VHH binders against q9y6x5. Designs and how they scored, part 83

Target 1, 379 residues: q9y6x5
Amino acid sequence: LPPKLLLVSFDGFRADYLKNYEFPHLQNFIKEGVLVEHVKNVFITKTFPNHYSIVTGLYEESHGIVANSMYDAVTKKHFSDSNDKDPFWWNEAVPIWVTNQLQENRSSAAAMWPGTDVPIHDTISSYFMNYNSSVSFEERLNNITMWLNNSNPPVTFATLYWEEPDASGHKYGPEDKENMSRVLKKIDDLIGDLVQRLKMLGLWENLNVIITSDHGMTQCSQDRLINLDSCIDHSYYTLIDLSPVAAILPKINRTEVYNKLKNCSPHMNVYLKEDIPNRFYYQHNDRIQPIILVADEGWTIVLNESSQKLGDHGYDNSLPSMHPFLAAHGPAFHKGYKHSTINIVDIYPMMCHILGLKPHPNNGTFGHTKCLLVDQWCI

## First folded at step 24 (VHH)

Design wn6
Fold by ESMFold2, look of step 24:
Order: structure tokens, then sequence, then C-alpha cells
Structure wn6 (fold): chain B 379 residues (1-379), chain A 127 residues (1-127)
């Protein structure tokens, strides 16, 4: 039978939740498979960029989804909730489901992974759900398993996306143990349901399953606000994205805007585009604005208003609070193996290997993940 | 099509109690994991303030602002498509128009957004 892979994301699942909360179902999944305790994601540590990095193996500057809110100065296009389906934004890379379904006798299926309802290079996932947050996890799972079992040509690569614990993480913050414990218990129950459904359908033993996330979450507070209006008048710039990485398009001389911002707060770094640290790999794309502001962990950039959120992400990708985990089970993976860390871009070449696909040029390193795989000699 | 109707406002003495109701129509709020019904208030000359919300499909998840935590309790009756705010130990500072609102969370938004609002109900706390 052809190799099959299901890639699952629980949005905003901070790596240390595994250590600090109880996950009986996820721990059973890990016990029979593999765990990567920390996945170092890409900067900025936001949802759309990191989900696309997983499926392309590319840094954000290379795949072109550089934030959840973007502006392209050359074409004058804006990326937002209302136009995230414009292929223009996605066409700077080829995601794995496109490569997969262009192979002879293969299809791809998707339940709401970012980009899977977009015709990227005139190719949309063979089976997909349009994004709709009202669709339950159960219905997403039922569609995915129906497609995995009943499609011709067969579905060999499938994706499944769920908005938690990100949604509740923003509302409560990761330090609210009582509320987050209830949220995380529900997620563990959903993982139990996933495994049970796959077993009942006869898929469990021959399907490779990766459970991962795009980023973590850090605690915010009304006592940790950076008020931009105190430093610079709105008329001097266009705001493309706000927090925790603000994207600033100057309306006046760029150096003048920079000088007004550079001493605004000791809890924020202000970068001219050419001065963005090389370790971020976040410079060489027209969609990265001339000035970015990077708040310190737990600080929120605002425009003279309070913030309603108690948790946030998007910060420096070296911060452990921004890192998710990866767990996997299936015939390609060892049983009971734990690995310390990988880069999120490493997931793509590993998935290509499992599926027998030739990876496009990318920033991942297959060697970082080979110890997870039964067909590799690990040293 | 979507409609939210508040009731239960009125005049009370300091230390008193009121129960507000919010009846939703045109949608079922428990049909989504990521639809919230929240209570907000606005006093004369002040900004609108978020107080509490409730969300979830099979579970009920609740939040409270620090200004009302311990005094106000949000609850819901899914069969009646109704959300309640039990307000105890009322203070003159609680005097405001109280609104219910429906909102959602979507991937990549980083926040819950409330797009549908009721007309409001007046609560006055005074001797």
Amino acid sequence: as target 1 above (379 residues)
Amino acid sequence: QVQLVESGGGLVQPGGSLRLSCVASGFTFSASDFTAIGWFRQAPGKEREGLSDIYGRSESYTSYSDSVKGRFTISRDNAKNTVYLQMNSLKPEDTAVYYCAAGEYVRGSDEWTYDYWGQGTQVTVSS
C-alpha cells in the first residue's frame, strides 16, 4: 500500500504544557511512537507563517507568508482575513500537498490547514474544507478519515487543523493553570478520539500520524503595554501589523520615523529592515516593511488602548515560550523514542522522505530528524 | 438575522443584585466551539468595558474581568439559547448600559472579536 501521512496541528500548543499538565491519551500516543520535546519555530512566531513553514520547509522571507497581516508595496496588495485566498500571497513556495497530489495515483486531503483552500500554482488540495471555525473537530476528523479510506486516486497526505489551545491561550494566558487545565484536558480527549477513530477504521497500524503545533504562548498583562501613540503620531506611518512585531511603513522620511521610535520603550527593539538580526532569516522579502518593532516577551504594542488578551505569541523564536512540540506514530517511526529539539523547517524534508517525494529546495535538514525514522541509521 | 436581546436591567440599591438575560436568535451559540457570548457595559463618558464571556460547544468556558470577578457570574441555558449575568454586591460604579454581544475566534486573528451587539439594558445603582 502507498505510504500515508496525516499531519495534525493544535494551534498554540506550547511545548512545556506536556510537562506541566496531564495528557494520558497524548502520552499513550508518544509511548508507542516518538516525541520531539521542543520544535524551534520561525520568526515571526505567528500562525500563518509557521503553518506554511511546516509544509514548505522554508523561512518566512523565502515562502512569502511573513505575517498574519501583510502589505506588498510593489503590487499594492493587502493580505488579511478577507483576501487570504489570493494565490499571489502563497505562490512564492510549493507546499507539500501540491507536490504530493501531482504524483501518479495520489491525492491530498485537508481539513482547514492554512493555504489548503487556495489554488497555489493553480493547484488546490484534491479534497478540502473551506475554513469555517464553526466546524467541530469531530466533523473535520470524519471528513479526513472518509477521504483517507474512500478516495480514488488514494489520499496519501492529509492535514487537520484545530484552533485550540491558541484561542483559549489568548484569553487566559498560559499561567492560568485552572482554566488552561480544562482546555488542555479537552484537547487530550480529542487526541484520544482521533486515535480511537483511526483504530476503528483500520487505519491506525498503516497510517503515519504527526501531531504538532505552530508556536507556543506567553503571559501578557495590562502592566506590560507599549503605547505607540506616546512616541509617534499616526500620521507619520501606515501600520501594517501591530503586536508583538509591528510592521511600520513610513509616510515621511524613514530615518525620521526610526528616530522617533528607537527610544520609545526599553521593552521593544526597533529595526530598520537591513538591521534585522541575521538569525531571524527575516529580511529578504518585499513584504517585510522598512521598519519593524519587536516587543520583549510578554509585552504588548498598543495604540492608546488596553489589550483584551492575556496570552500572545509572535515574539523572538529563540524564546522557549514560543516553541511547540512534535509527536508522531506510525510504521515510519520508532516506538518509545524521545528527541530533544529540531527546527520547524526540518519537518518538511522528513515528511517528503516518508511519502517518497523529492523535496523542493528548502531550509530544513533531513539529518536532524533521521533518528525518528525506522529506515535510517541513527548515530 | 442575528439578534441579541437584553433584559433584566433596572434600579437597585448599593449591595443589591440583578440578573441580566441575553436571548440569541438567528443562530445557536452552542453550535460552535469558538462562538462566545459576552457581557459589556458603558457608563456615560467612558469607554465600553468587557466584563465576562462564555464559549464552547459541549463544555462551558468562562472569563471575567478583574473589575467584576467574584461578584458577577456568567451562565447559559443552551436549550433556551440564553446567556445570563448574575450581578451581586452592586456598587454605584456599576451604573451603566449593559450589552450582550456575540463574537468568534478564527485562526490567525490572535483575538476574539465581537461583531453582533444587543441594544443594551440600563442598570442604575443608587440610593
Scores: ipSAE 0.858, ipTM 0.936, lowest interface PAE 0.7, mean pLDDT 93
Fold by ESMFold2, last read:
Structure wn6 (fold): chain B 379 residues (1-379), chain A 127 residues (1-127)
Amino acid sequence: as target 1 above (379 residues)
Amino acid sequence: QVQLVESGGGLVQPGGSLRLSCVASGFTFSASDFTAIGWFRQAPGKEREGLSDIYGRSESYTSYSDSVKGRFTISRDNAKNTVYLQMNSLKPEDTAVYYCAAGEYVRGSDEWTYDYWGQGTQVTVSS
């Protein structure tokens, strides 16, 4: 029987939540499998870019999903959380579910993972759900498990996405222990439900399961605002994305806009596109705007001097607060092994190995994940 | 058609209490983990201020602004599709039009967005 993999994301799950909160179900999952304590994600540390990096193994500049809000100057197209279904945006890469279901006698299933309701290279996931935040975790899980058990050709790769703890993390901030403990307890209960359902359906022993996330969360406050309106007139630029990495399309001379912004705040770095630090791997795509503004950790770029957010992400990917974790269990994985760190782009070649797929060209390094796998020599 | 109807406003003395109700129709707020009902207020000459919200499917998650924390309590009755704001220890500064609003969180938005608003109910705190 072909190997099977379920990839699960809990959005905004900061790696150190594992140390700072109780997760009896997740810790039992880890005890019977593997843990990567910190996953270094890609810049910018936003939801759509990092979910696509997981499934393509590519930096954002290479896969083309460079933010949650984008503009293409040539086609005049806009991308947003409510306008994300045009294949134009996704077609600069081939995600693993496309590669998987093009194999002989294989199909892919998806519950809400970014991009899985889009026909990428004229190929949409064999079984999928259109995105709808009102669909419960239980319903998403029921669909995924039904497809894993009952599909012809068989589903060998499946994805499952859940919006927490990101949604509540933005509302409370990671430092609100009282409220976040209730949120994270619910997430641990959902992980317990997932494992229990897989066991009851006879899937648990022969299904590889990865539980991971796209980014973490940092504390914000009303004391840490950068008021862009105090530095530059709205008429001089088009705002493509705002915080914490603003994407600025100048309406006047680019150097003139840069000069107006460069002294706006000591808590914000202003980059011409050609000056973006090489370590971000965030330069070589037309969707990256001519000027970006990168706020310091915990600072919020605003237009009107107030913000409702107490938590945010999108900051420099070197920040530990931006890093998620990865846990995995199944026949491909060791039991009881803990690893300190990998890059988020390393997940893709590992998944391709588990599924017996030839990876497309990518930025991941298979060697970084070898110690997680039973069929590899861990030196 | 989403509709929110506030009630329970009126005149009250300083130190008194009021209970506001917000009845939702056209949707069931407990049918989604990511729909919130929030209370806001706007005093004459002031910006609209967020006070509290409540969200969750079966479990209730609540938030409060510093200006009302400890004095106001948000709650809900899912069977009646109704959200309440219990306002205690009222001050003249609490005088405002109070609105309920429905908000939503979606994948990739990074924020809760309140797009549906009630008509408001007047609360006046004076002797």
Scores: ipSAE 0.874, ipTM 0.944, lowest interface PAE 0.6, mean pLDDT 94
Fold by ESMFold2, last read:
Structure wn6 (fold): chain B 379 residues (1-379), chain A 127 residues (1-127)
Amino acid sequence: as target 1 above (379 residues)
Amino acid sequence: QVQLVESGGGLVQPGGSLRLSCVASGFTFSASDFTAIGWFRQAPGKEREGLSDIYGRSESYTSYSDSVKGRFTISRDNAKNTVYLQMNSLKPEDTAVYYCAAGEYVRGSDEWTYDYWGQGTQVTVSS
């Protein structure tokens, strides 16, 4: 009767949406479980890096997924949202589903979580879906619940990923209350469907469920653009990633490129790799480029004058707008408990504890999550 | 495989109206939560600008740029696999080639990408 855990991510779910919008189904889930009101994520506050941090407990420099777009100069390999399957990128860490399925009589299942369709250390999730954004939430949920109910060895760890509210957050921005209210109501309905499905299948009472996200969203504007073309010729560098953290690979002398960029905009910080603030934990990996540009909140780095984005993320991880939430329900969790904050890397050692797994070396602190758990003493 | 066919462009006087149609083939617009059909325009010497789009599987989600909000309305007929742009209160500044495009959102892209485009239809607002 091994413990079971379902980890669910709704991409781009900003923590304060819970205060500013109505979530009858999610609030009922929280009422019967626990809430962490905001989770401090890792820099850069992007999708692939933060999803991998959740499942490894590592900062981006340590797990090697340092952005949604990466380049390795030695192998000349590129990573992107459409080119993410090479295990080379993922092999600098061991995600929890690999550790889980190495245990006696255990398997792992996945529906679209970043990395779960990649053979990491020659190991792919026991049951998985290849990423395809056209697959509905209902189909993802049906597959996950089928695997949780019908697999031998039993599925004890499962992941489920959904692209909202990130997709709509980029389109409308978080300040568009009318449109975001409709988007967030749909997400709450999906959470209601998830809970109802688990109850119908007899899973609800003995399955631990975490609902969380990777990052938030901030408002952008056509009035807040930083035009790199005004500061530097394209021929002087290779652009690895653009906004809001640009990754710059110089083609000429690095100091010359830095000097052309350092006064480009008062709304952008320019860092040589060795000068990146220590609090970012974003320096010690070859995939981090020699120069990064970090835009101020709500500013967009562009190559031309126009941008269609009304919402974005990737900014400084100290910004409350970049922080997601975490809610959880199940036999491992207290009922009706609210907690102020944890770090996103703390989720990994907590999940390892719930599943009875020995965590790999990581940056999380188990003590930060003890108050969420029924088997731990809390002051 | 994927094809978008626009119609309904032409010459119209200021304050007038036009209705553009975009017929999609090779895919079903409403079969994905994250497929959008958008309308764009490009005036001579200007960058292409996004005007409006519509997405969703069963629910229709719409967006509008500030330049057209309140004057333009996007809609769809799923049975005909067709998207419409109703353009009212037209101004000389609306003179452009209008394109429909199909786009997707995928995890980690941070933006909607429009890879399939119609041929464009000319809209001219002039006395």
Scores: ipSAE 0.863, ipTM 0.936, lowest interface PAE 0.6, mean pLDDT 94

Design wn6
Fold by OpenDDE, last read:
Structure wn6 (fold): chain B 379 residues (1-379), chain A 127 residues (1-127)
Amino acid sequence: as target 1 above (379 residues)
Amino acid sequence: QVQLVESGGGLVQPGGSLRLSCVASGFTFSASDFTAIGWFRQAPGKEREGLSDIYGRSESYTSYSDSVKGRFTISRDNAKNTVYLQMNSLKPEDTAVYYCAAGEYVRGSDEWTYDYWGQGTQVTVSS
């Protein structure tokens, strides 16, 4: 039987939550599998970009999903959470579920993973759910497990997405221990439900399962605001994305806009596109706007309207607060092994290996995950 | 069609209490983990401010602004599809039109947005 892999994402699950809160179900999952304590994600540390990096192994500049909000100046198209269905945005890369599905006697399934309800390179997942936040985790899980168990050709790769703890993280901030404790407990219970469901269906021993996330969460405050209106008039630019990484499309001379913004705040770095630090791998794409503003950790870029968010993400991907974790269980993985750090793009070549797929060119390093796998030598 | 109807407003003395109700129709707020019902208020000449919200399917989660924390309590009755705001220790500065709103969290939005609003109910705190 071909190997099977279920990739699960709990959006915005910061890595250090594992150290600060109790997760009996997740810890049991980890004890019987592997843990990567920190996953260095890609810049910008946002939902759409990082989820696509997980399944492509590419930096954002390469796969073309460079933010949750994008603008293409040539086509004048917009990308956002409410407008993410155009294949135009996704076709700069080939996600793993497409690669998998193009193989003989294999199919892919998805429950609301970003991009899975879009035909990419004229291929859409054999089984998928259209995104709808109102759909329960249980229903998503039921569909995924049904497809994994009863499909023909068999589903060998599946994705499952859940919006917590990101949603609550934005509302409460990560430092609200009381409320976040409840939220995270619920997530652990959902993991328990997942494991129980797999066991009940007889999938647990043969299914590889990865539980991960796209980014962390940092505490925001009304005392840490950067007001752009104090530095530049709205008539001089179009805002494509706001905080914590603002994408600026100048309406006047770019240099003039830059000069107005460069000293706007000591807690914000302003970059011309060509001057964006190389370490971000966030330059070589036309969808990246001419000027980028990057707020320091915990600072919020605002206009006249004040943000009520107490938590946010999207900051420098070197910040620990932005890092998620990765846990895995199944025939491909060791039991009781802990690893310190990998890059989020490393997940793709690992998944390809597990599934026996030839990976597309990617930025991941398979060697970084060898110690997680039973069929590999760990040096 | 989604509708929200507030009630329970009125005149009260400082230190008094009121209980506001918001009846939702056209949807079931407890049917989604990511549907929120929130209370807002707007005083004359001031901007609308968020006070409290409640969301969750089986278990509910609540939030409060600093201005009302410890004095106001949000709750819900799933069977009646109604959200309540118990307001205690009312102050003159609490005088405003109070609104109920409904919204959802959406993947990649990074924000809770409220799209549906009630007509509002007047709360006046005066000696």
Scores: ipSAE 0.932, ipTM 0.967, lowest interface PAE 0.4, mean pLDDT 96
Fold by OpenDDE, fold request of step 25:
Structure wn6 (fold): chain B 379 residues (1-379), chain A 127 residues (1-127)
Amino acid sequence: as target 1 above (379 residues)
Amino acid sequence: QVQLVESGGGLVQPGGSLRLSCVASGFTFSASDFTAIGWFRQAPGKEREGLSDIYGRSESYTSYSDSVKGRFTISRDNAKNTVYLQMNSLKPEDTAVYYCAAGEYVRGSDEWTYDYWGQGTQVTVSS
């Protein structure tokens, strides 16, 4: 039987939550599998870009999903959470579910993972749910596990997405221990439900399961605001994305716009596109705007209105607060092994290996995950 | 089709209490983990401010602004599809039109947005 893999994402699950809160179900999952304590994600540390990096192994500049909000100057198209269905945005890469779907005697399934309800390279998963936040985790789980258990051709790769603890992290901030403890308890219970469902269906022993996330969460405050309106008139630029990484499209001379912004705040770095630090791998794409503003950790870029968010993400991907974790269980993985760190792009070649797929060119390093796998040498 | 109707506003003396109600129709707020009902207020000449919200399917989660924390309590009755705002220790500064709003969290939005609003109910705190 071909290997099967379920990739699960709990959006905005910061890695150090595992150290600060109790997760009995997740800990049991880890005890019987593997844990990567920190996953260094890609810049910017946002939902659409990082989820696509997980399944492509590419930096954002390469797969073309460079933010949750994008603008293409040539076609004048816009991308956003409310407008993400155009294959134009996704076709610069080939995600793993497409690769898997095109194999003989295999099919892919998805429950609301970003990009899975869009035909990419004229291919869409045989089984998928259109995104709808009102659909419960239970319903998503039931569909995914049904497809994994009873499909022809068999579903060999599936994705499952859930919006917590990101939604609550934005509302409360990660430092609200009282409220976040309740939120995270619920997440652990959902993991318990997942494991129980798999056991009930007889899938647990043969299914590889990865539980991960796209980014963490940092504490924000009304005392840490950067007001762009105090530095530049809004008539001089178009705002493509706001905080914590603002994408600026100048309406006047770029240099003039840059000069007005470069000293706007000591807590914000201003970059011309060509001067974006190489370590971000965030330069070589036309969808990256001519000027980007990067706020320091915990600072929020605003216009005239104040932000209501107490937590946010999207900051420098070297910050621990931005890092998620990865846990895995199944025939491909060791039991009781913990690893310190991998890069988020490393997940793709690992998943390809597990599924026996030839990976597309990618930025991941398979060697970083060898110690997690039973069929590999670990030095 | 979505409708929110506030009630319970009125005139009250400083230190007094009021209980506002928001009846939602056209949707069930407890049917989604990511639907929030929030209370807002707007005083004359001031910007609208968020006070409190509640969300969750089975378990409910609540939040409060600093201006009302410890004095106001938000709650809900799922069977009645109604959200309440218990306002205690009212001050003259609490005088405003109070609005109920409904919104949802959406993947990749990174914010709770409120798209549906009630007509508001006047709350006046005066001796």
Scores: ipSAE 0.933, ipTM 0.967, lowest interface PAE 0.4, mean pLDDT 96
Fold by OpenDDE, last read:
Structure wn6 (fold): chain B 379 residues (1-379), chain A 127 residues (1-127)
Amino acid sequence: as target 1 above (379 residues)
Amino acid sequence: QVQLVESGGGLVQPGGSLRLSCVASGFTFSASDFTAIGWFRQAPGKEREGLSDIYGRSESYTSYSDSVKGRFTISRDNAKNTVYLQMNSLKPEDTAVYYCAAGEYVRGSDEWTYDYWGQGTQVTVSS
């Protein structure tokens, strides 16, 4: 029988939460499997881009989901959380669930993973839930496990997405130990529910499960604001995305806009598109706007209104606060093994290997994950 | 159709207490992990200010602005689909129209957005 893989994302689960809070269920999961302590995600460190990087192995410039809010100047289309179902935005890459269905006589299932309710390359997940934040984790889990257990052709790849601790991280900030401890406790309980459900169904020993996240969370403050209105009149540009990486579409000469912004704050780097640092792999896509502003860690770019968020993400992907973790369990993985760091794009070739799929060209390095896998040599 | 109806406002002396109620209809706030009910206020000549919110399915999570921490307490009755704001130690500065709002968190939005609003209830703190 073909191997099966369940990919689970808890949005905004910062890696160091594992060190600072108690996760008895997750720790048990890790004890019986593997842990990557830090996953270096892709720039920008946002939800849609990084989730798509996980399942494509591509940098954002390559898979085309370059932000949670995008604008295409040619088609005049907009992408956002409320407008994410146009295949136009997703078709610059092939996500693993499409590969899984096209390469083999297999099915894929999805519970609200970004892009899974969209036909990509004219292929949609065999089973999926339309995104609805009101749907409980339990219902999502029930659907996923039902599909994993009863489908024909069998579901061999499934995704499960949950909005916490990101939602609460934004509200409380990651440094609110009182509230975040409760939030994270709930997450651990959900992991317990997941494991229990898999055991009850007899899937636990045979199903490969990856629990990961897309990004971390950094503490924001009203004392760390960058007000763009102090530097440039809003009539001179269109704002495509705001904080902490602002995407600027000039309405006047680009150079003039740049000159007005370049010294706006010592806590913000301003880049012309062609000058964006190479290490970000964030240049070669038309959906990246002519000017981007990158706030320093913990700084918030605002207009006239102050931000209500106490936590945010999207910053430099080299920052530890932006990094998620990866834990995994199943026949493909070792038991009791911990690894320091991988790149988030490395997950894709690993998943392809586990599923016996030929990966599309990607930016991941399979060698980075070999030590996690029982069938590989660990150098 | 979503409706929010505030009640409990009125005139109170400084140091006094009021309990506001927000009855929600058209949805069940406790049926979602990511539906929030929040209290806002707007004083004359000032911008609307967020005060407190509550969200969660079984277990509830609450937040407070600095301006009301320690004085106001948000709570809910799931059976009645009602959210309360207990306001203690009221000050003249608390005089405003108080609004109840309902919102939700959405994947990729990175913010809690309130889309439904009550009509508001006047709270006046004066000697």
Scores: ipSAE 0.933, ipTM 0.967, lowest interface PAE 0.4, mean pLDDT 96

